# VH-VL binders against q0atu2: the designs that were tried, part 2

Target 1, 119 residues: q0atu2
Amino acid sequence: MLDKKARIRTSREYRNVFEKGKRLSGRFLIIYYVENALDNNRFGFITNKKIGMAVIRNRIKRQLRAIVREYQGQVKNKHDIVLVARAGIGKSSFEGMEKDYIAIMKKAGLFARNANKID

## First folded at step 1 (VH-VL)

Design c1f (framework fv_daclizumab)
Fold by ESMFold2-Fast, scan of step 1:
Structure c1f (fold): chain C 119 residues (1-119), chain A 122 residues (1-122), chain B 106 residues (1-106)
Amino acid sequence: as target 1 above (119 residues)
Amino acid sequence: QVQLVQSGAEVKKPGSSVKVSCKASGYTFTSYYMHWVRQAPGQGLEWIGYINPSTGYTEYNQKFKDKATITADESTNTAYMELSSLRSEDTAVYYCARGLDEYSFEGWFDPWGQGTLVTVSS
Amino acid sequence: DIQMTQSPSTLSASVGDRVTITCSASSSISYMHWYQQKPGKAPKLLIYDASSLESGVPARFSGSGSGTEFTLTISSLQPDDFATYYCQQYNSYPLTFGQGTKVEVK
């Protein structure tokens, strides 16, 4: 559901974000983020076994991708951003995840405008 | 059984350097960051920095950027911290501690090494 | 830097007492942990992510709180619990600890 070119795909690319990027933590999410040399943003998603069984982790990952896609237009260009779900996220609502994402992105200075729209 | 074992106590003169080791066992060394924390006698805990053993990337508390150098040797599962230009105020117990699971990217310090007392005397 | 401030700095208590230690962060945080340290020993993890009890830690220990205010509670103090307790934030670098709370015999 998120465009292929807007996804972080390789272990090497994930490691670059973790090593060189900044970290900011919310209630249910951690983001790691770094400026890239591309003309677009890329997103990565990590859900670990502490969240719950595979079906729960997959649901969370799909919901996070949907949230990211919805707010793509607000994100400052040329960043690689990795979202890491915390153990407690499995008990949160979709709206709870969305609110946490918006709060973290604003705190990180990654939102370019307050409009909520997708392209 | 996850364990961190540190090198023994050191007594150093002002202006010298010291290198403390921290040997890890019972887990995949490259999957966790290794942090260093110090505690002056009777005082609280102070974070120095960490290393990602998989990449060699280091992050330091700005206070220690000119004092501490953290390294890791994957072949021996050992992390090191070197302190330069020692002064009496560097007298402290230095701890290594495992943090930040690579896959979870959540961090707390567990386990801790037993600590290495570094005494700097004039 | 995020400052972590504990209250009280020292606390005198008797075995069987309910002990409460607070930790205040200078800005809102989501990742904070509690450690116990006994004289001559390394700190030991008690509570992670504000309220999760570490494996092997007695159930009398509990953590609560969110945002900037966090609490560690020992429901019925045991002789083994006389120690210094530290809170820590893991939200941003540099990582910071509270100044410590010493729980000593009354």
Scores: ipSAE 0.014, ipTM 0.620, lowest interface PAE 7.1, mean pLDDT 86

Design c1g (framework fv_daclizumab)
Fold by ESMFold2-Fast, scan of step 1:
Structure c1g (fold): chain C 119 residues (1-119), chain A 122 residues (1-122), chain B 106 residues (1-106)
Amino acid sequence: as target 1 above (119 residues)
Amino acid sequence: QVQLVQSGAEVKKPGSSVKVSCKASGYTFTSYYMHWVRQAPGQGLEWIGYINPSTGYTEYNQKFKDKATITADESTNTAYMELSSLRSEDTAVYYCARTEDWGSYDLPFDYWGQGTLVTVSS
Amino acid sequence: DIQMTQSPSTLSASVGDRVTITCSASSSISYMHWYQQKPGKAPKLLIYDASSLESGVPARFSGSGSGTEFTLTISSLQPDDFATYYCQQYNSYPLTFGQGTKVEVK
């Protein structure tokens, strides 16, 4: 679970990231990201009806939050980052989502090449 | 299983206020945004605003910022909309409708309340 | 504000007809939904994200389009389909609806 201060909380903040942010697509995830004026990172998560029923969407949200928290210390500070789950994510494994997240974050320049899981 | 049940019809005098309720059941109340939409007699749909029940955050259509106040009570799984300084132009059916918690503008209104008719007359 | 314009405002049709309703946005949008409303009832979701059929909605309903031009099609109109149809954008606030298209019996 992420600290409350590390979460994007309002629709306006989500819209800002979508409209002004850079976009990168992975296999199962799309990220939108923009530098913020804060001293910390904030994360948002979008799992829409294309993915499947509420049970599947809720599982994916929980797994994505766990992945983000696990690698939290490796992300460059001062960014708002929104993870959008692609339709195919419902058929992915946890490991598949984790691998995709690391690959996208590295490509975005937001993540160290030698990223480690938090202890 | 999912159900949104609204309070009954109201007849109000100009200048008064009204508070409409929307009781949610069959899902985790705090995992979905609750929106309010109105429909004047014989007219189309007009979005008023929403609340995120988990945070208390609200967004309003600027047209309704000084008219509507949206609140939520997590203990009773109920969302409320209060309309102030009622005028005849506020006569409408008011609907609550939900969207998923992760970006309200990205998601459809998949469940709607039955509607509450508010009539403002002298 | 993104303005949604529907056409036609009223459409007279017979059972079995192919019905097409259009919706034009004043600026490019990525996300758009269609709702059906019968007299005295709340709207019901039909199509989400321009082309995805909501669960339980008959296959005769379909949506298409992108950018500023979107279309709802009913391939073979049934008696249960006489209703008012609304498009809605969810790209930006305030959320906005088209003015509605009433499909009525000829």
Scores: ipSAE 0.007, ipTM 0.582, lowest interface PAE 9.3, mean pLDDT 85
Fold by OpenDDE, second read of step 2:
Structure c1g (fold): chain C 119 residues (1-119), chain A 122 residues (1-122), chain B 106 residues (1-106)
Amino acid sequence: as target 1 above (119 residues)
Amino acid sequence: QVQLVQSGAEVKKPGSSVKVSCKASGYTFTSYYMHWVRQAPGQGLEWIGYINPSTGYTEYNQKFKDKATITADESTNTAYMELSSLRSEDTAVYYCARTEDWGSYDLPFDYWGQGTLVTVSS
Amino acid sequence: DIQMTQSPSTLSASVGDRVTITCSASSSISYMHWYQQKPGKAPKLLIYDASSLESGVPARFSGSGSGTEFTLTISSLQPDDFATYYCQQYNSYPLTFGQGTKVEVK
């Protein structure tokens, strides 16, 4: 589980990222990111009904949180980052999600180019 | 059920302004973006812009940045689009349309208003 | 701006026919949506995210594609399907639509 202080929790915080942040789209994920005034990164997760039933949405959220947690130490600091799951993610493997996350984070310049999966 | 109900048809003179309304119901108004799309007679669809009713944040198609002003009233669950300096070329059906779960990410227009015809003629 | 070009602009078909409409984007996009519009009515969402079927839409509708090429397919055209279809991208602002494909009775 992500640290509570490492999570975007309020609607206002989400809206700030959506409205003021940059956006990049991957195969299964869209990321919105904006610099914050904190000493840590905060992550938000959005899964809508287009993904599937609640059980699926919850599973996807758990998987995304796991991915973010695994790589959070490799992400540039002082950013609010929202992960939006695309509809097709429900049919994606965990590895596929992870690969997509790494790719878009690298493209965004938030993830070191040489970042690799931690064994 | 989700519904978007727009104001009635308008007939305007060139140079005048018109304000079209879109009243939303059946969902939390401030949780979704409201977009405006126009369709000239016999033509395709053009995106005008959108508003986040919660914050008032707007984005516009550059083509319409000096033409359209989009606003929203949370107290009445109503979005508005004002068109200024109307010309004959502005004659079109104007639609409001919702994007599910924050219209800023690539979600489709899942619900549409019935459209409002604005006719500009001398 | 991302230009969306549909093909064909007009399509004549009969009930029962397999119909395919293509949409080409001027640059690679991640998301493509398809709408159906009948005269005097607002557009109706059919397919989102290139291949996901909107709730309530008949299974005879399907979508596919990626990058710059996308397709909408009606496996067996029904009387209720004669309409104009539009593709739409939400990859970047401004949002843009294809010029439309009118499916009419042969």
Scores: ipSAE 0.159, ipTM 0.787, lowest interface PAE 3.3, mean pLDDT 91

Design c1i (framework fv_daclizumab)
Fold by OpenDDE, second read of step 2:
Structure c1i (fold): chain C 119 residues (1-119), chain A 122 residues (1-122), chain B 106 residues (1-106)
Amino acid sequence: as target 1 above (119 residues)
Amino acid sequence: QVQLVQSGAEVKKPGSSVKVSCKASGYTFTSYYMHWVRQAPGQGLEWIGYINPSTGYTEYNQKFKDKATITADESTNTAYMELSSLRSEDTAVYYCARVYDESGWLDHFDLWGQGTLVTVSS
Amino acid sequence: DIQMTQSPSTLSASVGDRVTITCSASSSISYMHWYQQKPGKAPKLLIYDASSLESGVPARFSGSGSGTEFTLTISSLQPDDFATYYCQQYNSYPLTFGQGTKVEVK
């Protein structure tokens, strides 16, 4: 589980990212990101009923948290980043989500270009 | 029922301004972003911008940054778009459309207003 | 800006026909959205996220694709389906639409 300090927790924090941050869309994910004044990154996760039933949404959240945790050390610091799960993610594999995350983070310049899955 | 109802057709002179309204009903107004899209006669759809009714935050197509001003009134569940310095090229049907996005993260228009024709002629 | 090009611009078909409309993006994007518009009416959402069917939309409508190529398919064209169809991307701002595909009676 992500460290508490590495999590976006309040509605105001989410709103700030959505309004002041940049947005990039991937196949399964949309990311919103903005620089923060902290010494660490914070991550937020949003799922919607369009993804599927609650059990699916919860699974997706767990998977996204796992992905973010796995690559947390490779993300440029001092950013608030919100991951929004798109409807199609419910039918995606974990690997597919991971690939999409890596791709979109690289495109955003938040992830090192040479970042890859650790075997 | 869930719907967006726009103000009536407008006929304006060049150089004038017009303000189109879009009243929402049947759903939580502040839970959706309100976008505006125009369609010139016989042409396709062109995105203008949107507003977060909850915060008033707006974002515009660069093409319309000096043309359109989008506002919202939460107390009346109404979004507005004002077009300034009207020219004949601004003649179009203007639509409001909601995006289910409590924070502006969803990306499709699931509900549209009926459209407002704005005609600019000398 | 991301340009979206639909093919064809006009399509003549008969009731019962299988109809396929293509939308090409100038760069790789996430899933497309598809709308139907009839004369004098506002657009209506058909498909979101490339393949998700909007509630209330007949199952004869389907969508597919990824990257730069997306398709909308009507398995068996019905009289109510003669209209103009638009694809739309939300990959980046500004949001952009295809130029439209008019499906008319043969």
Scores: ipSAE 0.032, ipTM 0.724, lowest interface PAE 3.2, mean pLDDT 90
Fold by ESMFold2-Fast, scan of step 1:
Structure c1i (fold): chain C 119 residues (1-119), chain A 122 residues (1-122), chain B 106 residues (1-106)
Amino acid sequence: as target 1 above (119 residues)
Amino acid sequence: QVQLVQSGAEVKKPGSSVKVSCKASGYTFTSYYMHWVRQAPGQGLEWIGYINPSTGYTEYNQKFKDKATITADESTNTAYMELSSLRSEDTAVYYCARVYDESGWLDHFDLWGQGTLVTVSS
Amino acid sequence: DIQMTQSPSTLSASVGDRVTITCSASSSISYMHWYQQKPGKAPKLLIYDASSLESGVPARFSGSGSGTEFTLTISSLQPDDFATYYCQQYNSYPLTFGQGTKVEVK
């Protein structure tokens, strides 16, 4: 799972990202993002009741955290980023969610240029 | 009944300001963002910006950033849009419209005010 | 900014006709909606998220499409359907609308 320091935890912190951040939409995901004054990135995850029952929402939240953790090294530092899952995500595969995440992060300019071309 | 009721038509001189109101009723005012959209005569729709009434946070179309000011008063369930330094090209019908506040989850304008005609002429 | 372009700008049709309106986005989008506007009135939501019919809207209206090309269809035009139709993207700020398609009586 993501380290405590890499998580957006409070409702106030989530509201800050929604209100002051930029918004970009993908197929299954919406991201809200804003530069922070910290030395690290922080991530938040929202899966609302429109997605389905708790078991489905919990599975999606776990899968999104795993995807974010896998690609955290490619994300430009000093950002607060909230991922919001759309209703259709419940029918998506892990690979489908991963591809959508990569696409939207690149579109947002949040993936560091050539970050994955070390060696 | 769920509705948005806007203030009446205004005729303004170039260089002046106008403040249009949008009174919400029949729903929880702070659960929805309030957006403003304008339409010049015979033209299409142009987005101005929005306010989150629960926090007062505003977002503007860059084109309107130095021209429009959007505010909200929770005690009266009323949103306002003030437009300054009016020019003839600001002649338009101005609409308020709500969007559910679920972090952009429901992102369509499901309810609109009736519109306020602002005419800028000498 | 994402530019939304509608085709045609104006079309003449008769009651009972099948009417098709197209909306093209300058970049791939996932979130777009269709609105109807009658003269002197505010716009009214018809279709959200490209293909979902808003409550209270007649079943003759339908939406389809993905990516950059979207379509609004009226299967059998009724007198109440003579209006201007707008597409809109909610993918990113600033929010943008198509220029509108006016459906007028033939």
Scores: ipSAE 0.005, ipTM 0.575, lowest interface PAE 10.6, mean pLDDT 85

Design c1j (framework fv_daclizumab)
Fold by ESMFold2-Fast, scan of step 1:
Structure c1j (fold): chain C 119 residues (1-119), chain A 123 residues (1-123), chain B 106 residues (1-106)
Amino acid sequence: as target 1 above (119 residues)
Amino acid sequence: QVQLVQSGAEVKKPGSSVKVSCKASGYTFTSYYMHWVRQAPGQGLEWIGYINPSTGYTEYNQKFKDKATITADESTNTAYMELSSLRSEDTAVYYCARGSDFEYPGEYYMDVWGQGTLVTVSS
Amino acid sequence: DIQMTQSPSTLSASVGDRVTITCSASSSISYMHWYQQKPGKAPKLLIYDASSLESGVPARFSGSGSGTEFTLTISSLQPDDFATYYCQQYNSYPLTFGQGTKVEVK
């Protein structure tokens, strides 16, 4: 579970990320992300009714929070990031969601790596 | 019932401007994006942009950034699109269409459409 | 911009036929939407996120695909299905549509 200050909790804050942020699509996830004026990262999670029943949506949300928490230290500071689960995510494994998360975060350049002159 | 009703057909001269309206009913206007899409006679669909009626935030296809201005009036549940510096190439049917809820933007589908407004630009 | 190319551009079919329309993206996308448009009318959403059937759309319509290749299938064509079909991507701005596939009477 993520601690309180690392979570986006209000509709206004979600709206800010969607409207001003960049978007990147993965296999099971879409991320929206924008730099914030805080000294920490915040994460939001959206699982809509098209994913399935409430029990499935709640499982996915819990699993995504666990994945984000596990890799929190690798994310570049001062970002608001919203994860939107795609319709097919309900059939994925935990490992499948984790792999997709890592791939999209790396592709977005949001993982803090000491990567100096990679060309 | 959910519906979008657009203003009537317009005939304009080159160089003029036109403002098309789209009145929403049967749902919470400020909870959904409103898209604008055009279709030239006998041609396919071309996305112009969208507005979040709650905030006034707009996103445009770069091709239309200097041509189209999208606005919304919450008091009348009406979205507008103004086209400036009209050319013959702007002759098309212009549609408004309801997008996804702004809290679920990953879908970008358009589930309810207006009937369309024909804008004809000729001398 | 991501270009969406549909095949075929025109398709002649008879009632009862199985109809397949393909949509190809110029770069890999995860999901896309399908619309139906009849002459003189606004488009109607049929399939969202590649394979999810929109509420009120007949079960004879289905979608599949991933990456760069997506397919819309009508299992048994009905008179009401003669129309133009469009795919749409939402991986990046601007949102783009395919050029359309016209399904007409044989």
Scores: ipSAE 0.013, ipTM 0.632, lowest interface PAE 8.3, mean pLDDT 85

Design c1k (framework fv_daclizumab)
Fold by OpenDDE, second read of step 2:
Structure c1k (fold): chain C 119 residues (1-119), chain A 122 residues (1-122), chain B 106 residues (1-106)
Amino acid sequence: as target 1 above (119 residues)
Amino acid sequence: QVQLVQSGAEVKKPGSSVKVSCKASGYTFTSYYMHWVRQAPGQGLEWIGYINPSTGYTEYNQKFKDKATITADESTNTAYMELSSLRSEDTAVYYCATEYDSSGFWELSDYWGQGTLVTVSS
Amino acid sequence: DIQMTQSPSTLSASVGDRVTITCSASSSISYMHWYQQKPGKAPKLLIYDASSLESGVPARFSGSGSGTEFTLTISSLQPDDFATYYCQQYNSYPLTFGQGTKVEVK
């Protein structure tokens, strides 16, 4: 499970990211990211009804958390990052989601260019 | 229903300033970004910038960073765009547009104002 | 910045024709709108996310493509469809539009 310190939890924290952060879109994800004053990164996750029923949204959220956790050590520090799941993500594979996450994070400059999945 | 109603046409002299308004209704004004887009006569569309009405945070197209100033008044659900040091090249229809999405997020520019013609002539 | 280039700039067609407009992006994108604009009116959203039909838009409109190449198709052109069409990416800021494609009566 993602460490509590690594999670955006409050509405105010989410709003801060949306209000002041930068936005980049991938195939299945939109990320909003902003520098924070902490010694760690924090991640937030948003799903909406376009993705599908609640059971699907919850699955997607779990999968995104797993992906973020997997690559957490490769992300540049001191950032608040919100992942917004796009409608098409409901039809995507886990690998597809992972690939999109890596791509968008690299584009955002939050990943090292040579970031890869750890086997 | 979502509506964006803009102020009327303006005729200005070079060097002057103009402030266009965009009054929003039918949705929570502070929940969605308000964008501004320019369209010169017979030309295409150019994105100017947006504002988060909740906080006043703005982001601009670099091309318009010294030209446009976007503000918002939550109390009146109105967004504004001020253009300074007007030149003939600033003659265009200016649109406000919101990222309102019925799904509950800010992804789509579904709703546009009717546009405001700003004419700059000596 | 991501440049969007539409083709053709002008298209003459008749009612009933199949019309295809292309939009090329200078870099790979995933999120793009197609708009319809008529003289004196604001743009109207037709397609979002490259292939999703906006609510209330006739099914004769469709969008396809991925990466850097996208297309808007009108399966059977109707009188109400003569207008200028724009693609627009919202993959990253600044948002950018194609130069437009005017669909006019042949």
Scores: ipSAE 0.017, ipTM 0.648, lowest interface PAE 7.7, mean pLDDT 88
Fold by ESMFold2-Fast, scan of step 1:
Structure c1k (fold): chain C 119 residues (1-119), chain A 122 residues (1-122), chain B 106 residues (1-106)
Amino acid sequence: as target 1 above (119 residues)
Amino acid sequence: QVQLVQSGAEVKKPGSSVKVSCKASGYTFTSYYMHWVRQAPGQGLEWIGYINPSTGYTEYNQKFKDKATITADESTNTAYMELSSLRSEDTAVYYCATEYDSSGFWELSDYWGQGTLVTVSS
Amino acid sequence: DIQMTQSPSTLSASVGDRVTITCSASSSISYMHWYQQKPGKAPKLLIYDASSLESGVPARFSGSGSGTEFTLTISSLQPDDFATYYCQQYNSYPLTFGQGTKVEVK
């Protein structure tokens, strides 16, 4: 579970990211991201009801949070980032989602260490 | 503020194609899925598919996979649906509908276009 | 595909009546909407997530149900409520609608 201050919580905060942020799409994920005025990064997660059954959507949301937590230390400071699951994500494996997340974050220039070996 | 404005009515011959447009305004077009739904005269609603305008990804009802092609033009905030090989059974009002809401969260089909009547006759 | 079936297909009612429309899903679902449609107009969302009232919709409308059986209730029918009502599931693709229930003046 991400710490409370690392989560986007309000409709206003989500709106700000969608309206002012940049957008980048991967195979299973879209990210919307904008610099914030805080001392930390914040993440939001959207899995709409059209992806499939509640069990599938809840599994995907849990898996995405786990992926984000694992790579949190590599993300450049002071960004609000919303992950939106695409319709096809229900057919993805955990590994597929993880690879897509890493690829899209690197392409966005949001990974601080990029090509460096992470211990 | 949020508006979806569709192109005008079309009368087409069997075997032809038609392309219906849906111009969005008042929200960030690329941030929300755009759906297409049809309604034959005196009948109920049928979901055709959706597009994610930011990626171009589409999902179709299997019934319409060979009939409908959904596209989006980010430069004009316009979604399109092309219907091919038209038959009389394709006569219907076609609606676009977005998942936009003022909260920044996804909502299903809250805002609809006015509809476009496509009539297929010889 | 999930089949949505509404009952009745048509309903005659008077202003002030309590009106109930039912919707049955062919398999258990958690996510469904109710729409209102007037002649010549696009559908309008009334109820989302089976029981949540959409902003700006009068309080006389309510939704209930779970699993395979859902109901839309109008507690005291007003002249503006004569329309066709549709249920829709968004539990899985393809999205599917009921066949509609027309509420007519008795």
Scores: ipSAE 0.005, ipTM 0.536, lowest interface PAE 12.8, mean pLDDT 83

Design c1l (framework fv_daclizumab)
Fold by ESMFold2-Fast, scan of step 1:
Structure c1l (fold): chain C 119 residues (1-119), chain A 123 residues (1-123), chain B 106 residues (1-106)
Amino acid sequence: as target 1 above (119 residues)
Amino acid sequence: QVQLVQSGAEVKKPGSSVKVSCKASGYTFTSYYMHWVRQAPGQGLEWIGYINPSTGYTEYNQKFKDKATITADESTNTAYMELSSLRSEDTAVYYCARAEIDYGDSYTEFDYWGQGTLVTVSS
Amino acid sequence: DIQMTQSPSTLSASVGDRVTITCSASSSISYMHWYQQKPGKAPKLLIYDASSLESGVPARFSGSGSGTEFTLTISSLQPDDFATYYCQQYNSYPLTFGQGTKVEVK
């Protein structure tokens, strides 16, 4: 699914996004984001234990990766973006998570100006 | 073609040290932690520690903190584990195993293992 | 440290039998995996995150459980399933394994 080049890998890289990046909260998601010096976007995903057991956390992480991959072409280049799932996300639907992702990315100005998905 | 190839068997005397290598190929070395696990003859698996090859950060099982030193060389895609002050109880097969880096979460499993290196400590 | 205890330590079963192995954690965990080890070989990942089947592993293997009690099931035992099975928690450091369950085919 999401290419390995497009994933934030090291704890140091996650820490840099948290410390230097901007924060924006949605209903089910928080994003931390910062411009990078690369020619591509990288994404990180955090599903902490407050969300629930591993089966729930891993389902949510998989669903978030699928959502990010689906909208990858709409995201402005050169950003490191970390998605942090909020405790309530376990009660949301896939569509609910998707809508929250779109809303928060638009609010952050991270979607390209002409990024309109037709149905 | 992910492969982890370990160095050959060693026979060592008590009090000596040994350094086992694990050469990685077929993937991005710095995108995975390299863990070390041992198995004494006829016994179960025991976790030693890991290294993040990208940063050099290491984490050890407290039992092995003064015994094992884990290092990595990015230029050769090789991880190493050195054991000091060897005792007969250190006789075991030592495995390297990779786990995908996943900050703040334990979603990482050991999907590939080296073939193992038998270290025998005897007088 | 989180202790992982497997039951039984050994079992013998006939080809075609349903085999169940249990793993008990000393405290509630979310992350655990199952490995298969054949004599003279390195362990092989079978199931990750309690219930997810690793790619290339036969569908007769399944995992379930949560909290402190986890189960590995082989729905129809084959001769190739002669091996020792280990559970492992990935919830906290140090990482710990169960003592192993040796499955012998009658």
Scores: ipSAE 0.013, ipTM 0.568, lowest interface PAE 7.9, mean pLDDT 85

